# Ledger of designs, part 272: VH-VL binders against q9h9l3

Target 1, 176 residues: q9h9l3
Amino acid sequence: PRKMVAIDCEMVGTGPKGHVSSLARCSIVNYNGDVLYDEYILPPCHIVDYRTRWSGIRKQHMVNATPFKIARGQILKILTGKIVVGHAIHNDFKALQYFHPKSLTRDTSHIPPLNRKADCPENATMSLKHLTKKLLNRDIQVGKSGHSSVEDAQATMELYKLVEVEWEEHLARNPP
Below, E stands for the ipSAE of ESMFold2; O stands for the ipSAE of OpenDDE; V2 stands for 0.75 times the mean of E and O plus 0.25 times the DockQ between their complexes.

## First folded at step 15 (VH-VL)

Design y64 (framework fv_fezakinumab; at its last look DockQ between E and O 0.57; V2 from the best seeds 0.00; counts 0 for: pae E 2.01 > 2)
Fold by ESMFold2, look of step 15:
Structure y64 (fold): chain C 176 residues (1-176), chain A 123 residues (1-123), chain B 111 residues (1-111)
Amino acid sequence: as target 1 above (176 residues)
Amino acid sequence: QVQLVQSGAEVKKPGASVKVSCKASGYTFTSYFMHWVRQAPGQGLEWVGWINPYTGDTFYAQKFRGRVTMTRDTSISTAYMELSRLRSDDTAVYYCARSGTYYYDSGPRFDPWGRGTLVTVSS
Amino acid sequence: QAVLTQPPSVSGAPGQRVTISCTGSSSNIGLGYDVHWYQQLPGTAPKLLIYDNSNRPSGVPDRFSGSKSGTSASLAITGLQAEDEADYYCQSYDSTLEGWVFGGGTQLTVL
């Protein structure tokens, strides 16, 4: 059986007008929620907008942050060959500049059975905060001081476990 | 109609450079990667590299690093590939081809392909 | 040296079935990356024939089919016709090379 991990990333704004999302923190947890990786990451480009209200990233975090190229190598070594769970995970893979197999990818923002358990429309994109509150009775991303990628990765894994048996069987019969 | 239109055939001497173009139409140019794939006469397909037209980021196959440069002009939806220090074994048809972006998007398949640009390198 | 291995040639009579294999490794097909197939008629650009292992684009006859298992993929052509005479390439993604990889190509001859 393939091993499973959950990932969450925090991004800052780079490029013109700060519109490009660049990786500034990445957290990876195993099936049990133990932290396998949690590093602040220095983007290769100038940071235009720290996006602190949502990202939680501040200038002091960048002082000793791991350079992007090094961090990417470490992260990819962890992800290769594993089922990777995330929330809106496309954004994480874009920030990592990384191609992961569709068949090994699980996105909790797009799992119809999970939405159904939350009494949400099956085809809607639901926020991690909303699903976590409804299904785990847990408040995450509290206030506007920024998100914790460790907290978010752990919540994402717990959400997936609620539908894991059903969804893995579905994917085996209906490859993406 | 999604279409990739490539520049015409080129004849070059060893040591020269060539720059081929690929004009996209019928889709949002910056939403997809553009790839270059070459095929020597009577031979198979060989991937050269890609450009992300949105960011300008590139990635080249190891064999071509240091000799190839890929660029684009988003105002005219055109991608370019320049190959320098040409040698006779660079004689090939050079295709542009579209793919989706990072994997979770549309994945790594090529559709459509340009009709190809023959580059002949002879002394 | 192609990353994916295909037989150099295959032949069949009109109406017969042929298969073309595509053998990869644990860093590409075996890791879970999809396989795509292209048909290249003489003097033309490649054309997408099968995508995501087994899906057929509109306009491709249903006598073309694809499958994937383990580190390998297969293209099957039933009811062979003269116009099927072409070169066929498989393609996938390789995580170690971080690049798109092709098979060496298979020349199909219709006898």
Scores: ipSAE 0.595, ipTM 0.847, lowest interface PAE 2.0, mean pLDDT 91
Fold by OpenDDE, look of step 15:
Structure y64 (fold): chain C 176 residues (1-176), chain A 123 residues (1-123), chain B 111 residues (1-111)
Amino acid sequence: as target 1 above (176 residues)
Amino acid sequence: QVQLVQSGAEVKKPGASVKVSCKASGYTFTSYFMHWVRQAPGQGLEWVGWINPYTGDTFYAQKFRGRVTMTRDTSISTAYMELSRLRSDDTAVYYCARSGTYYYDSGPRFDPWGRGTLVTVSS
Amino acid sequence: QAVLTQPPSVSGAPGQRVTISCTGSSSNIGLGYDVHWYQQLPGTAPKLLIYDNSNRPSGVPDRFSGSKSGTSASLAITGLQAEDEADYYCQSYDSTLEGWVFGGGTQLTVL
């Protein structure tokens, strides 16, 4: 079986009025929650909105941040060939401007058995925060300091592990 | 309808540069990636690179790095590909082609294609 | 030369079934990346024929079908018609090259 990693990214606003979501931090953890990657990333364009209340990103974090293209290369090397788990992961991949194979992607925001386990509608899109609280009895994304991508990636992996067996079997029978 | 209209044929000398344009219409220009693919006479398709019109980020095939520059003007929904230090083996029809930004969109499939721009490099 | 390998040519009589193979490697098709197919009629730009291994865009007849297994993909054409005479290209993504790759193309001749 392929190795599994979980990813979470934080984005800042660039471009006109800060509407462009640009990668500013990326965290990747392995199956056990060990951090494989955690870097602040410098977008190629001027940051208009740090979105700090959500992203946790501040101006000081960009002083020695890794340039986007370099970071992207590092991240892709880690992800290549892996089953990648994330929450609303399309946002992460979009920010990376990267296409990971669908068959190797797991999005915890779209796993009906996970929602069912959390007593949520199977086809609803639930937040990572809600699922983590409900299923892991853990509070994440608390306070005013913004999100921790490492914490979120770890929570995502733990959530997936709750339904891994069932979901992998489902995917085997119903390949994307 | 979605259309990609490319600039006209070009004839260049070796060592010169060529800039091909691709004007998009019928869709939101910044919501899709723009790819460039070339085809030498009687040969197959070769991917040159792509640009994210929203961010301006570019990614080139290794073969063309250092010689190709992709840009865009969002105000007129136009993508540009400039190839410098032209050689005879750069003679080809150059296509622009649209793809999604991720699988939730139209994914990495190329659709539609421009009609192509013939670039001839000869001494 | 092409990263994905296709037969240079295939032929068939009207009404027959033909298949075009596309052989990749562990760094592209074998890695799980989807395969797309394009049809290029003589003197025209390529046209999307099959996407995501086996899906047909609107307007593509159901006699065209695609499949993927292991490191290879296949395009099948049933009920071959004269209008199917064209070049066919498979496409995928290669992680090593960090870019999209095409097959060498297959010229289909209808006898």
Scores: ipSAE 0.901, ipTM 0.942, lowest interface PAE 0.5, mean pLDDT 95
ESMFold2 (binder alone), look of step 15: mean pLDDT 91; pTM 0.933

Design y65 (framework fv_fezakinumab; at its last look DockQ between E and O 0.78; V2 from the best seeds 0.77)
Fold by ESMFold2, look of step 15:
Structure y65 (fold): chain C 176 residues (1-176), chain A 123 residues (1-123), chain B 111 residues (1-111)
Amino acid sequence: as target 1 above (176 residues)
Amino acid sequence: QVQLVQSGAEVKKPGASVKVSCKASGYTFTSYYMHWVRQAPGQGLEWVGWINPYTGFTFYAQKFRGRVTMTRDTSISTAYMELSRLRSDDTAVYYCARSGTYYYDSGPRFDPWGRGTLVTVSS
Amino acid sequence: QAVLTQPPSVSGAPGQRVTISCTGSSSNIGLGYDVHWYQQLPGTAPKLLIYDNSNRPSGVPDRFSGSKSGTSASLAITGLQAEDEADYYCQSYDSTLEGWVFGGGTQLTVL
């Protein structure tokens, strides 16, 4: 049986006007929500905008942050061969500069059965905050201190478990 | 419209270095990865490594680590591959090839390819 | 030395169907990584032919098709034409090597 993990990343702004999203934190949890990885990551280019209100990243986090190349190697070793669950997960993989197999990728931002459980339109792109509140009775991303990638990864895994059997069967019938 | 134009053929002695260029046009150079692939005479394709032209981040195949350096100049949309301590078995055509940065924008396939640069290493 | 195994050569007459196999392992195709195919005409650079197992880029005729199953992939060419005479390479990603890998190539001869 294939092991499953959930990932969430926080990005900072790099490049002109800070518009490029670069990895600055990554959290990975296992199926039970135990933290397998949680590190601040130093992007390979100058940080223009910490995006702190959303990312929770401040300059002090970068002082001892793991350089991107090293962190990427650590993260990819964890992800390799596993089903990886995320929310809008394509952004996480782009920030890692990594192509995870489509057949091993689960995106809670676009799972029709999950939307149906939340009484939302099946084809809508739903926020993690909304789904978590509606289906898990939890408030995440509270306040103006930015998101917690550990909290978000844990919520993402719990949401996926609600539809895991149905969605895994769907993907078996409809391979990507 | 999308083109990759490579530098001309090179002849080198063993122990020397070579630097091959690949100039991109018809697309935003910094929005795609650039790969290098070589093909020895009569042989198959061998991946050398890639560069993210925006950040300068590189990743090399294990066989070439310590001998290859990939760089770029974004002001002229040009990627470079330098191979040092050349040996006769480095004689090959060296191609550049573009890939996307994630599945929703071209993905990991190589398209287009440059026409290749022949590097000949002879004593 | 090729990570992905292809037959060294295949032949077919005009109008026939030809199939080229690409055999990988549990660290590449078998792990779920997609397969891409490239056509290399004599004296030219490779050209993308099939991507993500079965998709054709614009300008590639629908007589070219691809599939993937288990640890292997297959390229099929129907209605074989003289201009199809070329070398064909499969490509995937390998998690052990941490990089892109190619098959050894298949020389297609049109009789």
Scores: ipSAE 0.689, ipTM 0.882, lowest interface PAE 1.7, mean pLDDT 92
Fold by OpenDDE, look of step 15:
Structure y65 (fold): chain C 176 residues (1-176), chain A 123 residues (1-123), chain B 111 residues (1-111)
Amino acid sequence: as target 1 above (176 residues)
Amino acid sequence: QVQLVQSGAEVKKPGASVKVSCKASGYTFTSYYMHWVRQAPGQGLEWVGWINPYTGFTFYAQKFRGRVTMTRDTSISTAYMELSRLRSDDTAVYYCARSGTYYYDSGPRFDPWGRGTLVTVSS
Amino acid sequence: QAVLTQPPSVSGAPGQRVTISCTGSSSNIGLGYDVHWYQQLPGTAPKLLIYDNSNRPSGVPDRFSGSKSGTSASLAITGLQAEDEADYYCQSYDSTLEGWVFGGGTQLTVL
């Protein structure tokens, strides 16, 4: 069986009016929640909007941040060949400008058994915060300091573990 | 309809540079990656690299690193591929092709393709 | 030389079934990356024929089908027609090369 990791990324706004979402932090944890990667990342373009209230990213975090291309290489090396778990993970992959095999991707925002377990509509898109509270009785993304990508990645992995057996069986019967 | 219109044929001497353009229409230019693929006469398809028109990020095949530069002008929805230090074996039809930006979108399937630009390198 | 291996040529009579194989490795098809197929008619640009292993874009007849297993993929054409004479290329992503790769191409001749 393939190793499993969970990923969460924080993005800042670049380009005109800060509409371009650029990777500014990436956290990767293993199956046990151990941090494999956690780096601030310097976008190739000027940051227009740090989106601090959501991203938790501040100007000071970019002083010694890892250049994007270097960080991308490091991250891809970790992800390659792994089952990657994330929440709304397409945003992370898009920010990384990376393609991961569909068959090796697990998006906790689109797992009906997970929603069912949380007494939510199976086909609804629920937030990571909501699912974490309902199923793990844990509060994440609290306060005004922004999100912690490590905390979010860990929560994502814990949520997936609740439905891992059932979902993996489902995917085996219904490959994407 | 989605269209990719490429610049005309080029004839170059060895050591020169060539810049091929690909103008996109019928879709949001910055929402898709642009790839470049070449095909030597009577040979197969060879991926050269890609650019994200939204961010300007590029990635080139190892074979072309140091010689190829991909750029874009979002104001006119046009992608460019410049190949320098040309040699005879660079003679090929160069295609631009569109793909999605992540796997859950259009993914890495190339659709559509431009009609190609013939670049001939000869003494 | 191509990362993905295809037979250089295949042939069949009208109405017959032909298959084109695409053999990869553990760093591309075997890693789980999807396979796409392209048809290139003589003197034209490639056209997407099959995407994500087995899906047909609009306009592609159901005579064309794709499959993937292990480190290989296959394109099948049933009810072969004269208009199917073309070059066919498989495509995937290679994690080692960090880029998209094509097969060497297969020339299909309709007898």
Scores: ipSAE 0.849, ipTM 0.926, lowest interface PAE 0.6, mean pLDDT 95
ESMFold2 (binder alone), look of step 15: mean pLDDT 92; pTM 0.939

Design y66 (framework fv_fezakinumab; at its last look DockQ between E and O 0.86; V2 from the best seeds 0.00; counts 0 for: pae E 2.4 > 2)
Fold by ESMFold2, look of step 15:
Structure y66 (fold): chain C 176 residues (1-176), chain A 123 residues (1-123), chain B 111 residues (1-111)
Amino acid sequence: as target 1 above (176 residues)
Amino acid sequence: QVQLVQSGAEVKKPGASVKVSCKASGYTFTSYFMHWVRQAPGQGLEWVGWINPYTGFTFYAQKFEGRVTMTRDTSISTAYMELSRLRSDDTAVYYCARSGTYYYDSGPRFDPWGRGTLVTVSS
Amino acid sequence: QAVLTQPPSVSGAPGQRVTISCTGSSSDIGLGYDVYWYQQLPGTAPKLLIYDNSNRPSGVPDRFSGSKSGTSASLAITGLQAEDEADYYCQSYDSSLEGWVFGGGTQLTVL
């Protein structure tokens, strides 16, 4: 069976007015929630807005951060051939400038059975914080220093496990 | 209309450099990747590399590392490919092609393509 | 030495069905990467024909279809017409080469 990992990324603002989201941290966990990768990443462009309130990224994190090209290579090596779980995962892949196979991608923001378990409309796009609180009885993204991508990746994997059997069978019958 | 307009044919000597341009119109130039693909006479398609026009970040096929440079000028929505230390087997039509940056728009499909720029390398 | 393997040529009579194979490896199609098809009419630039294995962009006739299984993909053309005479290329991503790769091309002749 294919191995499964969960990914979460934190972005900073680059480009004019800091409007471009550029990768500044990436965390990857395995099925059991063990950390496989967790690095601060130096974007190839000047950072205009650290977005610290959401990203948790500060200037000191960039001092020894891994350059984007090197980090991307390390991350893609881990993701290759695996089922990758994330929340609104298209943003993570866009920041990586990489197209993971659709058949190996799982997005907890778009799984109708997961919404149903949370007593949410099946077509709604629900936040990771909301789903985690309702389904895992856990508060994540607590505090005033921004999100933890390790915490978020671990929560994402636990959420997927709640619907894994049903959803994998659904995808086997309905390949993308 | 989305269009890619390329510069005209070039004739070069071995050892020289060539710079081909690709002017984009009808879309937000910095929101899509730009690829370069070449085709030698009577031969198939060969991917050369791509540039992210927003950041200037580039990836080159291993075969071209050290000889190719891809750049852009966002003020005129134009991408460039420069190939140095030209050899006769670099004679080809060089195409630019647009791709999306994530699946929810165009995705990684190459659409549209420029009409191509013939580069001839001869003594 | 094309990374993806296609037959050099195929032919068919008007109205018939032809298929064009595209065989990759465990580092590209076999690893799950999607397949794209391009048509190149004589003297012109390539044109997108199929994306994400089986999807047709707007303006491509429904007689063109694509599929993927295992390490291989296939382009099918039904109701063959003289205007289909062209070169056809498959494309995918290869993780070992860390880049986009094309098949060697297939010349379709309409008899």
Scores: ipSAE 0.593, ipTM 0.862, lowest interface PAE 2.4, mean pLDDT 92
Fold by OpenDDE, look of step 15:
Structure y66 (fold): chain C 176 residues (1-176), chain A 123 residues (1-123), chain B 111 residues (1-111)
Amino acid sequence: as target 1 above (176 residues)
Amino acid sequence: QVQLVQSGAEVKKPGASVKVSCKASGYTFTSYFMHWVRQAPGQGLEWVGWINPYTGFTFYAQKFEGRVTMTRDTSISTAYMELSRLRSDDTAVYYCARSGTYYYDSGPRFDPWGRGTLVTVSS
Amino acid sequence: QAVLTQPPSVSGAPGQRVTISCTGSSSDIGLGYDVYWYQQLPGTAPKLLIYDNSNRPSGVPDRFSGSKSGTSASLAITGLQAEDEADYYCQSYDSSLEGWVFGGGTQLTVL
């Protein structure tokens, strides 16, 4: 059996009008919620919008941030060969400019049994915040300071663990 | 329709540099990765690297790292591949090929391809 | 030099079924990365034939099929036609190389 990790990334806006989502922080936790990686990351391009209210990223965080390519290498070494759990994880992988095997990817925003457990429509896309509140009775992403990628990654892993057995069986019968 | 139009054939001496262009049309240039693949005469396909035209980030095969530079001009939807310190074994047809940025779009499949640019390196 | 291993050549008569194998390793196909296939007609650029292991792009006949198991993938061509004579390449991602890799290519001859 493969090891499992959960990932959450925060992005800032770069490029014209800040429409490009560039990786500015990445957090990875193991199955138990222990932090394996948590770094601020410096985009190669000029940051136009820190998106602080959502990302929690401020200019001061970029002073000693890890250059993107270095961070990407570190992150990929952690992810390689593992089942990677995330919420709307395609955004994280896109920001990383990385393709993780589909068969080793778990997106908690698209797990019908998880939604069912939370009394949500199975085919709906629910927020991490909503699912965490409903199923874990925990408030995340509160306040005006922005998100905590570590907190979000931990919540994501805990949510997945609620449906792990059922979902893994489903995937075994219905491989992507 | 989606098209990738490459620059014409090049003849270079060993030690020189070559810069091949690939102009994209029929799609949003910055929404897809651009890959470069070469094929020596009578040989197979070899991945050289890719560039994200949106960010300018590049990723090269280890074999070419230090000799290859991929760039783009978004104003004219054109990608460039420059290979320096050319050797005879760099003689090949160089292709540009488009791929998606993640599985939610066209994914990592290379489609379409340019028609290729022959680069001949000879003394 | 190719990371993925293909037979250098295969042949078949019109109407027959041929199979082209693509053998990878635990760092590419075996790790779970998808396999892609390309057809290259003589004197032309490669063309996407199969994506995501077994999917056909629009315009590709259902005579072409792809499969993947373990560290290997396979391209099957049924009802072989003269126009199928070409070189075929498999492709995947290698985590150890942190890059895309191709097979050595297989020359298909229609007898």
Scores: ipSAE 0.772, ipTM 0.906, lowest interface PAE 0.7, mean pLDDT 94
ESMFold2 (binder alone), look of step 15: mean pLDDT 92; pTM 0.942

Design z39 (framework fv_nivolumab; at its last look DockQ between E and O 0.81; V2 from the best seeds 0.80)
Fold by ESMFold2, look of step 15:
Structure z39 (fold): chain C 176 residues (1-176), chain A 124 residues (1-124), chain B 107 residues (1-107)
Amino acid sequence: as target 1 above (176 residues)
Amino acid sequence: QVQLVESGGGVVQPGRSLRLDCKASGFTFSDYEMHWVRQAPGKGLEWVAVIRYDGSSKYYADSVKGRFTISRDNSKNTLFLQMNSLRAEDTAVYYCAKEGYWQSSAFLRYFDYWGQGTLVTVSS
Amino acid sequence: EIVLTQSPATLSLSPGERATLSCRASQSVDDYLAWYQQKPGQAPRLLIYDASNRATGIPARFSGSGSGTDFTLTISSLEPEDFAVYYCQQYDYWPLTFGQGTKVEIK
């Protein structure tokens, strides 16, 4: 069976008025939650809004950050051929300027059985914070200094494990 | 320049149907979850529905669930609201609304751009 | 459902005065709160997001504060164009909800 990793990214605002989302941190963990990758990443364009409340990114993090092109190469080597788990993972892939095969992609924001376990509406897109609180009885993203992509990737993997058997069987019956 | 333009409003009798359109421009429409928000005359704002960026999931306010269907055509940059079994309480200006910038694991569902709205009046 | 209660319902002030608008949530919404301005016959306009961040093009006289359940919009010195209805909106949990509005009118 294929190896499985979880990914989470943090974005900063670039482009006009800081409305474009650009990758500034990426963390990847394995099935057991061990960190495989965790780097601050320098976007190729000027940062207009660090979005620190959400991203945890500050100016000092960018001083020695890995340039985007190099970081992307490192990250894609880790992701290729693996089942990749994320939360709203299409945003992570957009920030990486990358397409991962749908058959190898798992999105904890879009798994109806996971919502059912949390007593949440099946069709609603639930936040990682709320699912983690309801299903793991854990507070993540605590404080106002920004999210940790390591913490978020680890939580995402633990959430997926709760439905892994059910969802993998569902996908086998219903290939994307 | 971000622009949202609603159309399709009008006067209809209770129990009938109406379809609203929202044409979007000035941003990558398929990157964003889109919403309908309504405002009854002289009243406040009420969230109605949301649709996932790719159209694969839809969620509704309890007041419209089972009667309204949100949909989108990303090739035409258009958001839709099919309103069936209309009631007098559905009378409102209906706004198309765009979420702010996207972030990976956080859902920041404030509305940075709104259309000018289209009026739906349901009366006998 | 998270209920947002705005106070006062109506605020009658003169140009140049300070306006303080309150929004109270029935449960914590952290700082997932936005403020909108709406003038008659117009769509709402985003003023503040994430409780305290001014949206693009919003003058510095508008400021937002608060976290959890208690939020404030402050207009430090009212201009003639600021007389409008103001709404708060939470986006912490479904369904998304708005306060009932505070009308700021000329005294």
Scores: ipSAE 0.781, ipTM 0.916, lowest interface PAE 1.4, mean pLDDT 93
Fold by OpenDDE, look of step 15:
Structure z39 (fold): chain C 176 residues (1-176), chain A 124 residues (1-124), chain B 107 residues (1-107)
Amino acid sequence: as target 1 above (176 residues)
Amino acid sequence: QVQLVESGGGVVQPGRSLRLDCKASGFTFSDYEMHWVRQAPGKGLEWVAVIRYDGSSKYYADSVKGRFTISRDNSKNTLFLQMNSLRAEDTAVYYCAKEGYWQSSAFLRYFDYWGQGTLVTVSS
Amino acid sequence: EIVLTQSPATLSLSPGERATLSCRASQSVDDYLAWYQQKPGQAPRLLIYDASNRATGIPARFSGSGSGTDFTLTISSLEPEDFAVYYCQQYDYWPLTFGQGTKVEIK
C-alpha cells in the first residue's frame, strides 16, 4: 500500500475581473492528519479578488508568501508517488498546474459509497461541509472569515478513511 | 465574453422526445458544472439537472428523473439535454446555466451566466 | 427540499423610491443565497451571490443582506430599468430551489 496524503488549496482571483483562479494557500496532511505542508503562496500575477469569504486569504497573508514556482516545487515533491486525497481535487490540481495520476487520486466529492453512507444522493456532488457534518458530526468552514485549508484537508482525509477499504477494493477491480 | 446559446426547442406532442443543445464560449467549459433550468410560461424558475465538469456524474430534479438525460461534449463546448416521454407540464423555456466559482471544497452553485433560453412546448 | 418564500408578491413603487424584497428559507441555507433579476422575454440576470456580494457590473443601488433563513434584497433608489421580477435561489442543498418571485412594478 502506498502512502496517502490529503490536500486542500485556497484560490484567489487574478486576471481581468479576477476570474482566473490562482493558488494562494496549500495545505497537505498525512494519513493521521498531521500537517506536512501549509504555506501561503504568492501568485505570479496581481491579485484582483482575494475571495476572502471562501479562501480566508487577506492582503497581509501575501506579504511573506512563498512564490508560486517555489511552492509548486515543494508541493510536487510531497505528492509524487503518493495517493492524494482531496475534495473536488481537480480544482486543486488545476491551481497547481499539476496533474496527478488518476490511479493515485481520490476525490471525496465523487465517491458514491461515501454519499450513500451520508444518506445523500450517490450521484450528486456534496460539499465538504455537509459530508463532514453528516458523517463526522463536525462543523467546518464556520463563519465568514474564510476556510482553513488545514481543517479542510484533515476533514477530507477523515471522510475518505470511512470508505477507504471499500473504495480501494472497488478501484482495484475497476482501475480508472 | 461568456456566451451560452441554447437551441433545439419546438412544439412536440406528449410522449415524444426532444434534444436541446447549449453552445458555450468565452470560458473554459470543461472546468465547470453545467445546469439546466426551466421556466413554465408565466411561472417561476425550476432547476432541472446538473452535470459534472467531466461528465462523470449527473443529478436531476425529481420531476424529470428517469425521463431527461443531461450530457456534455467538452471537445465541442456543448451541453445537451435529452428529453424523453415529454409531458404537458414540461412546457417551458429551458435555460442552460453556468455555475459560479468553485472555492476550496465549496460548490458555489449560483448561476452567473445564462443562455437566452429555448422554448419547448408540449401539446396534443 | 428547501422552500424559499418571497414577499411581497408584488411591490408597486415609483422611480426614486426604496425597494425592500424579502426571501425566507424553510431552513438555514447559511449565506448560499443568490438574487436574480428577470425582465419580460429575457433570461435571469445575477444580481447578488453569497447573500451580499454584488455581481460584476451590478449597480451599487442593489444590495443583499441576511444569513440563515432571512434574506433581503434592497434597491436604494429605483431606476426605470429596475422594474422587473426578482428571484432568490439557494444553493446549499439539493435540489437547488428558487423563490416564487417578487414583481416590482411601477405605481
Scores: ipSAE 0.823, ipTM 0.932, lowest interface PAE 0.7, mean pLDDT 95
ESMFold2 (binder alone), look of step 15: mean pLDDT 92; pTM 0.944

